# Ledger of designs, part 43: VHH binders against Riboflavin biosynthesis protein PYRD, chloroplastic (PYRD)

Target 1, 366 residues: Riboflavin biosynthesis protein PYRD, chloroplastic (PYRD), of Zea mays (Maize) (b6trh4)
Amino acid sequence: PRLAAGALSGRCQAQAAGDLDDAHYMRRCVELARKAAGHTSPNPMVGCVIVRDGRVVGEGFHPKAGQPHAEVFALRDAGNLAENATAYVSLEPCNHYGRTPPCTEALINAKVKEVVVGMTDPNPIVASKGIEKLQGAGISVRVGVEEALCRKLNEAYIHRMLTGKAFATLRATLSMNGIITNQIGKGADQSGGYYSQLMKEYDGVIISSDLAKMSALPLSREAGTNQPLCIIIAQGESSRLHIPSLSQEHASRAIVLADSPVTVEPAGVEVAVFRQIDLESILQLLAQRGLCSVLVDFREAGESFASLLNDFQEDKLVQKVVVEVLPFWLASDGLSNLAFGGSQSFPLKNLELRDVNGSVLLEGYV
Key: E = the ipSAE of ESMFold2; O = the ipSAE of OpenDDE; V2 = 0.75 times the mean of E and O plus 0.25 times the DockQ between their complexes.

## First folded at step 21 (VHH; framework vhh_podentamig1)

Design i4 (from e4 with A59E D104T; at its last look DockQ between E and O 0.89; V2 from the best seeds 0.00; counts 0 for: unsure alone 63.0 < 65)
Fold by ESMFold2, look of step 21:
Structure i4 (fold): chain B 366 residues (1-366), chain A 122 residues (1-122)
Amino acid sequence: as target 1 above (366 residues)
Amino acid sequence: EVQLVESGGGLVQPGRSLTLSCAASGFTFSEYSMGWYRQAPGKQRELVAAINKGSTLYEDSVKGRFTISRDNAKNSIYLQMNSLRPEDTALYYCAIKGYEITGTKYKWLDYWGQGTQVTVSS
């Protein structure tokens, strides 16, 4: 299908019309890729759509680490119809031999005439190698269609690749009058709610020991998902931590990061002791463990937990903020409430907003 | 062992019809794309029509005259060729192309039949 062309900066009318078709198919790649949200880490999410004569003849996505890439599934689906087709791929096709042939070879074998790529490989060492391989085989390649969308899809993967640290998102809930609250919006933690979806999409969630003692550990209620690793920050005077919602059988779902030796109940929960707990060290440890993304769930935060967020903008430790605003006016001691208490001031970038069951969810970049 | 056997070719007058058949064995028929190709004397082999689970594709010169169809119960595809022209004269092949995926493994499929001759002449 073709849509009326919109005004696009720096392009002629014919290219704008072709760009709308390209954008349509690339957005479908992203939709397909998101079916594997929470399953591909540390691999990126990738989708592929094969188009012949204006029709989708094959689709695929990378379902999880260790399984074939999106292009292979799309080419299996398209079969004989892939010859002289256009392949849309959200990430530059890989061009390395591992246990299986590279995706560039798959596209070449199928004799596609053109490949349209959402974004190049973020690793500068191998960037453009897949594109060059395809071009060397006589395949036309276009790059950058819906690039911002494709980069957002894999922002955590990109961040970990480039920095060696996990991508961090700060999540907080505010009342309408600006008071940080432990409360999550109604329905947010149920299946389909934004909080449940975040728990599916993030490899780990960082919480205070106070929250772990007082509430069930965060989890996703989406079907068929991997649960995030729960990272519990234990700072203070106590030598004991009891996690009532965690059974010994499920001890591997949590790790405790402490500033002194601590006895954790149930037995079997991993404990790592730091002389000084700081967010940078946490993010590096989690990335080394294979996590690309973590959510800092700012609830039941004492001064010690809140201090992890000191200078996070200056030190580039948190990339994204997700704030839920509840439709409540909460009691306060006055008109001047300090939401976090910090020494930093900066604008958020690329702010997005949506309604979530009577609350407002705001998302922005640090 | 994958085996593709074409049949139904022959000598036909212009304007008449012919049905080609391809019987397949040795693979899961309903999971894969299949296609008809033809090679006229002195020319490269070219795709004529193809079918996968959700789509059909036709070369422009045969669109409206040829119809590809699939019968999963008989493990066969067919090419109904109507309004035949002398330029349709060629050796017609059935082929499977695409990927076979088994768990984490995959391989490129490129299987061909032996071909069946179609000659359109007065």
Scores: ipSAE 0.574, ipTM 0.879, lowest interface PAE 1.5, mean pLDDT 86
Fold by OpenDDE, look of step 21:
Structure i4 (fold): chain B 366 residues (1-366), chain A 122 residues (1-122)
Amino acid sequence: as target 1 above (366 residues)
Amino acid sequence: EVQLVESGGGLVQPGRSLTLSCAASGFTFSEYSMGWYRQAPGKQRELVAAINKGSTLYEDSVKGRFTISRDNAKNSIYLQMNSLRPEDTALYYCAIKGYEITGTKYKWLDYWGQGTQVTVSS
């Protein structure tokens, strides 16, 4: 008996083709959004594409906090072509009135026929209200296209919105023989280097006071980028902390978190004194200051600095780890080991490997 | 103030050609999309053709017959209408749609001309 190969009906092929198109345009939204990497905080990166008759007729992205959103730029670009078009947007359009009308009204005014949303707003207070507004206006709305990609794009923003804490990434360097070192790979901190790119992408960087004394403060060498806030942890320090690489002109680029009163040089560096410094309080403080992401750089980590990370897995305080493996064998003892984070060993998720100028960069999620 | 002034309409026989013009003022012309719309008696206003910085759009009924173009130096758009049909008879409007962005503020622009009458009759 010849099993009749059932003609998968032309409707399923058309729907599958439509789904492929939706995914394609949403990926383009994400590509557009990424153009603003390092510039949008505390706002999310958002991209928007207007499509009519299978053609992109408008594109936009959110460039910086306080500027118009991606939808406005895309609709500006499309203009009259936006009527009866489909708008693709990586994040749910806003529905709140601020200094300007919300993006929902912008889309309604342009008379788009359909809106395709990558992900809902992570803020529980505002979640789905934009979608509801568009639907109420007679606009068809589809949600969840390339959702995982859209979430990854704004992982720090999402984390901050859901937890009230900055998204934390632990960064360390190892020799080939597994010894922690204070070195970084050749060119890593130069333009185009992975560390310079991290400094572009992250809103802040936490470092030990020892690192601040011994080396230049972490900065991005990328063109036209914002510099991260340098958070210097000063535990058990003398009454004086000198940061040689910081000029008085740039004193606002750093903050010192100390467990005792300390005079910082240069003058003008903010000092916050805490009875007890813990990572959770730091991440909350940073989130309150509008930072979505922070890199914890383990270079020159003393015992006090390392202690901040003792329970980072159990307390869910670190979300991502980045480890650079250098192509040399270290004969001497390095820093304290990375055998912390909780009471038990745990697997990392979504491990990624990159070759970076002869070193290996490993990234994983906690 | 945004101003749009249409011209070039008239009475023509079927199969003939006509070119409409729209002169725009009061905004940075090169930054915005422009469109031609038409409204026939007893019908709703419909988009005929639109042009932004890099793309053109046409209604299906006019594809291959009508061509929209723009001259940014003259702040003008044009609609070349070839092979005109009686069903093309309508009042033709020039319109601008888009966002004006000034610093952190933006406003939706939706402006229309007064229209120019096109009549196609034997």
Scores: ipSAE 0.778, ipTM 0.931, lowest interface PAE 0.6, mean pLDDT 92
ESMFold2 (binder alone), look of step 21: mean pLDDT 78; pTM 0.776

Design i5 (from e5 with V96L; at its last read DockQ between E and O 0.93; V2 from the best seeds 0.82)
Fold by OpenDDE, last read:
Structure i5 (fold): chain B 366 residues (1-366), chain A 122 residues (1-122)
Amino acid sequence: as target 1 above (366 residues)
Amino acid sequence: EVQLVESGGGLVQPGRSLTLSCAASGFTFSEYSMGWYRQAPGKQRELVAAINKGSTLYADSVKGRFTISRDNAKNSIYLQMNSLRPEDTALYYCALKGYEITGTKYKWLDYWGQGTQVTVSS
């Protein structure tokens, strides 16, 4: 009777060890995918590793829309070593024929024996079709390894795919005593600062026309980055809007959304006039233009700009909130509390905090 | 045009050593993985060893006896075969496998040499 207990423990330990290895390799896929942050829209960030005999023999990530996917780069790197190997990929391999053959065929041609997928394609039309193709070719497929991590990596892409709207993050700065300020923390907008990092990651940034008049347009100071589209909201403006920090050469880096006809300087800036500017329409417009993510920067927000956020919770228009708390107390005349956003109180989800150059950065989900 | 030319095969006694060479041309050699394969009489072709930019792979039957190496300056790969056995008798091939990426397009490459005969006999 005693002999049977030893064999079960070894198989369970081997399975558990295998599961740990799978998670490790999938995390590496996600790390690789993140190298393309700010460059992949409208496509998702995807990473891939090829593993043979417990070693990574190939690595790749999707660098930009229109270029090959992560699997092709990983398989190029592995070459002959891909035969009978396991491919790990953060997102389901594509199965559609476009300008290039699908990733499923790329994996089949390389004769991988197994594919491990982080998450299924969020598009219901194509979901699981790549998996089925691989299985039909005799390749073993496992799905859902580090799925939560893979979903978080592409939260903006997933949101756009499912809703037709850009993923919106509200960003604001507070004093220690809870007053909204137009300041940002020391070094936040410099290389390595949290704001510069946000400008690297997000496809666009929404700002008030007042901010555009008073300060430099938001930009990333990170090396090798794509700059976000600057969406300037012009409500109740005069017939003329001057953006001093924008050159004519860079006019394509900004668009003005206005509620009335306005002449914008410099020349060449796109202007769209709407009878009524609302956040939902803006997020739909941005999604149609291929933006997956947008930061709503609340600096120099007037009453009209603030009104864009009146019902953001009810309408599910904002998904994330980033609040910087500065290490100073603001003077005010009496009891004043300038707050932003929403007509309702609600708990935040997955609250995270960081110390950033003496300030506190808070991030939570709506 | 991709060309792969094997050399160094021959008749050898058990326990002896041979070194195979493969000269490659017609592609950017340093960017691709290369491999040695063999086919014994009445058997299927099998991978013996492979090498890319950072890794090597060996069949279990040749581990500890064979060593694959590459010289990018000479566009060549080598297979050092030590402690040869009768079961190592086969036609040995060098092969290029991988993806060529040109801009937004990619193509699977699968090229083979003509092979070199290795015979291990007493």
Scores: ipSAE 0.854, ipTM 0.964, lowest interface PAE 0.5, mean pLDDT 92
Fold by ESMFold2, last read:
Structure i5 (fold): chain B 366 residues (1-366), chain A 122 residues (1-122)
Amino acid sequence: as target 1 above (366 residues)
Amino acid sequence: EVQLVESGGGLVQPGRSLTLSCAASGFTFSEYSMGWYRQAPGKQRELVAAINKGSTLYADSVKGRFTISRDNAKNSIYLQMNSLRPEDTALYYCALKGYEITGTKYKWLDYWGQGTQVTVSS
């Protein structure tokens, strides 16, 4: 519910006649940025639109890590038409030198009249430095247009920058009568299905060793995707773990986190052993390996795996939940079988729902 | 090396027409924006017209009278100037502005021709 420390609530220009136009162009920036979903980590997704005389004269987005930023592509597209234009950008332009000039210099060189920013940089060390540089060069800057949308676009990046931990989403499937099930909805794992899309959007997926032993590892079926790192949690496992769907050639696509020594087939799969596996330790390890986002796929899980999720609201361990509700009423063998009940009730925020091929997909924030 | 060469300037009577040309070399012409600028005596240089892949832009003072166009096969842009007025008297420049992107690197482009004089006098 609270904005980052550098964000301000309310804008006086929200009441100006141009607010409708600003929102339109900033939403276009977000649309452009999403074209790079699954490709920019650890960098944020950013879009930029150059507007002159009420018309878009240039557009760009950051296509993947290591490539130029959105502003550069938009300015290349606009060319001579960028002078005295308004540049809309979903994230505060960077203002530091690496191997290439910063984006603030790109906008200054092009002599844009005005820059409209969706959100400031979440990193408190560098927040507002891009804005200050632009203002020092005589460029007008407005901040906070469609800020909520821009923040949602990069929620994993923001979380990683503020906490040092990966953004974690819990995914589970329920029957209509509240029974957790190990199946997913019809078509969800096919191209265009929500599960396939999740696998494209997350840097890693956490699964139980039971899932890894009995079925194919989760993957995206979206074209051109970077597949997530598969993180397999082995608790109380025998001395050997066989992952039948994983070839030795692709051993690097998985890592096993175990509470005791285990030999993994195929050879070459990395194994890390902990005295006790807990979600905080897992998320710290994954962030140290450069992952900004992980999905906890609660499917084919035993009590040990479920216990990792007890009180998952604590210490910013899980930020988001995605629950699929299937249109089935399942036979019950007792009380609720939701195995990761916590010690305290807490509300979910910003609940959204959509229809996904006859099932309902619910999304909310911790 | 990027080179821009203007031609077609001259002395014309008010109400007449003139066509300026700019021949470009040293870059992939079709991928970049180009523009015409002018500097009248005692005034600052100003944009007259610009063209990129999808848009044209005109100064208010020339809208309806001037037309920018490009011919990618000849690596050239043109400025058709109709209904010329004495206030159109200026040195006219062709310019390339924007960003070149090569892999992960990028560079600001800011190249100008030497200009061609247009004088509108009765």
Scores: ipSAE 0.702, ipTM 0.924, lowest interface PAE 0.9, mean pLDDT 86
ESMFold2, look of step 21: ipSAE 0.642; ipTM 0.901
ESMFold2 (binder alone), look of step 21: mean pLDDT 80; pTM 0.793
OpenDDE, look of step 21: ipSAE 0.852; ipTM 0.959
ESMFold2, look of step 22: ipSAE 0.657; ipTM 0.909
ESMFold2 (binder alone), look of step 22: mean pLDDT 79; pTM 0.793
OpenDDE, look of step 22: ipSAE 0.826; ipTM 0.949
ESMFold2, fold request of step 23: ipSAE 0.690, 0.687, 0.689; ipTM 0.919, 0.920, 0.915
ESMFold2 (binder alone), fold request of step 23: mean pLDDT 81, 81, 81; pTM 0.800, 0.803, 0.800
OpenDDE, fold request of step 23: ipSAE 0.848, 0.847, 0.849; ipTM 0.962, 0.959, 0.961
ESMFold2, last read: ipSAE 0.650, 0.674; ipTM 0.909, 0.917
ESMFold2 (binder alone), last read: mean pLDDT 80, 80, 80; pTM 0.792, 0.795, 0.794
OpenDDE, last read: ipSAE 0.848, 0.850; ipTM 0.960, 0.963

## First folded at step 22 (VHH; framework vhh_podentamig1)

Design L18 (from z4 with V96L; at its last look DockQ between E and O 0.90; V2 from the best seeds 0.76)
Fold by ESMFold2, look of step 22:
Structure L18 (fold): chain B 366 residues (1-366), chain A 123 residues (1-123)
Amino acid sequence: as target 1 above (366 residues)
Amino acid sequence: EVQLVESGGGLVQPGRSLTLSCAASGFTFSEYSMGWYRQAPGKQRELVAAINKGSTLYADSVKGRFTISRDNAKNSIYLQMNSLRPEDTALYYCALKGYEIDSTGKYKWLDYWGQGTQVTVSS
């Protein structure tokens, strides 16, 4: 609660005021990190802010895989001013050697006084080792500032690190009366729309072969983004599949996963054939190919595609559900209209909602 | 190679002023921070003032009396030292600290120092 103007408690107020200052700088780290959304996979999004004498003297974020981490950019900005400063970083600084020296050594070389960390590294092999290295060098470390925000920023990375699997989100569209539709909301796939933004944020999108045959493949219309790999599921398909929106020069933007041999037009599209095709096998293949996040876009789904999603809550295969509810009432042929098969009811957690151009976008976790 | 050369030190009475200069070469001067440090006999070097592209920083003991500035066209930084006190007596160094990042994303810690210029404040 807000403190009275005339009588402020020193210790309680100092903790609260320090927490608010910390939170402010950590939220800036998250804001900086978000500038690289869609560009850092398989690396997490990370931001860093260097503060000396109550002023920001350096800022940085990790712009894409293969580039320096956020701390190095922030320390480059701060230079001589980093000594005895406080470094705020949204993710525990790395303490392992790879192509470049670790970020813990960068902070130690700069002689920062204190490091404030949003969250520890989710990789259990290296968790806390960065913090311990800094503490061993005499640097004060505080952990957990805006932790929930920092975890949400990198939910796909965290999932990949903890499980070895890609973070999976199911996207579907409902009418107001609960009927699954193939339509997406007005403007959702245009620049600034939620669908376009999802395509920017996910490494891959899983679609039905029917969608691929009749519509343009999903893409982001956000400027300067990397497009997701389009994963086309072809079960019970004839020996040929034509993807009219895909040119041969862009064949690498798609892969077809099939349960029998299929020849794909255009030439050059990779085909993987499975003895049995199920969501677990798909996610395993995609993780092996380095994808950290995939979106299952439930549109133009036939019975075989829909069956992939039977009991999708089991075995931790899907982590998140995004449902757009359109502002119309769809004609139906009864009261019992099921979207998918399923043997078990379950609640979604951490429900969020927002208005998206006259539709409601619901987001929840399995 | 990076070279940093200080000048402008000398003997001065308390309350008077001096201006120190540091000429830099061997790197893209405008892209990096620079700082002034000092070391009194028997003591560790300590930061006096530093400047990067958007900020300046001063040690508490000199705040309000000393001013750091830079001239990117001349690849130089300066320390204007006003209201000098006997405790300001020290060997003053300029230094380049920070990270160099090349176009491939490789980076290197920079930690370069000049030879120093002596400032003596006594009556």
Scores: ipSAE 0.610, ipTM 0.890, lowest interface PAE 1.4, mean pLDDT 87
Fold by OpenDDE, look of step 22:
Structure L18 (fold): chain B 366 residues (1-366), chain A 123 residues (1-123)
Amino acid sequence: as target 1 above (366 residues)
Amino acid sequence: EVQLVESGGGLVQPGRSLTLSCAASGFTFSEYSMGWYRQAPGKQRELVAAINKGSTLYADSVKGRFTISRDNAKNSIYLQMNSLRPEDTALYYCALKGYEIDSTGKYKWLDYWGQGTQVTVSS
């Protein structure tokens, strides 16, 4: 009996072709979602495309909290063309009733025949209930298309949902000879600069009180962007902390975390006093306040500030490291130790390198 | 109130052409997708053609014969039906489908239909 080897090849090729198309449309979802970078927190970035007969007939993304989700925009765009179409969405559609009907109902009403989901929502409220609802309505659901890409898109959101802590990225600047410096690269903090972009993307930035005293507070120079919350760590400070770069009008953009009572100028800056300041407690506090991501800026870090990072690896408190290497050699009186990162050596994961206006930016995962 | 009024239906011989019109009111016409549907006796209602801001869609049975168009200035959509067949005999409906989103971020599914216009293709 000659086993008909021929029929398996066509189904595999058709499945492979379908899989390629699915991946293509999911990548488009992610591209759409990224348009809202820095605007969606505490909500995830989500993109959606409606595809019919091999063509995109609707597109949408979630622009900001309080606005409709990506699915609604994509379905609005498609309208009647959504009927019997396939919806691609980077994150599982919500199924809970809030101020508006859930995305599952939106998709059901539009009579889509299929939904392709990039990843399940790690939010315990969602927990695959959206998928189940769609399936129960007779809609075919496929999950996990370009999942790694979708997870990377919302790494901060995912981390917060799973751990109850803000996703933390450590940022530092080095000279070519490995000396930590309080400088940043030329243009880095200007419009289009990598630091300005980080300030756009991150919900908060942790800085030392010394940095707050000596320099302008970190801010994004990107047009139309939200500013990150400036978290100022005040350890061993005098009873008074003056932040010269902060106006009273913008006092709400900063919070001071102190180990002792401190009067902050300008007035109106929130002060939280802790018996002991540790990074874990800070990240939990920030997560509770709805921040998904925080940049820890190591500029002007004193010993107390540096101590916050002593065990970040062991406790998994920092998820990402960003190191800027400046194109100059700094004078040193001897061997200098890199004064951040704790007592343990470990490999970084998924190392990326880019040229940033004459400097090298290294990004790696812990 | 959303109103959709179809016109242009009638009795025609096979191979002839007919143009349906739908006049829309009560919403911002240019922002929404519009469609033509039909329902033949004893059959389910089916999408014939749809048009949004940038795309058109046709049922396979009407591809190459029917053309949907819109005139935003007249708040109207049209269905040019060429090479009509007996199988095209149905009540034809104009429909609005889409999401309205208000300033607060609330949204509502719009699903409005006209009364229909009868198209009969017979020798």
Scores: ipSAE 0.818, ipTM 0.947, lowest interface PAE 0.5, mean pLDDT 92
ESMFold2 (binder alone), look of step 22: mean pLDDT 80; pTM 0.793

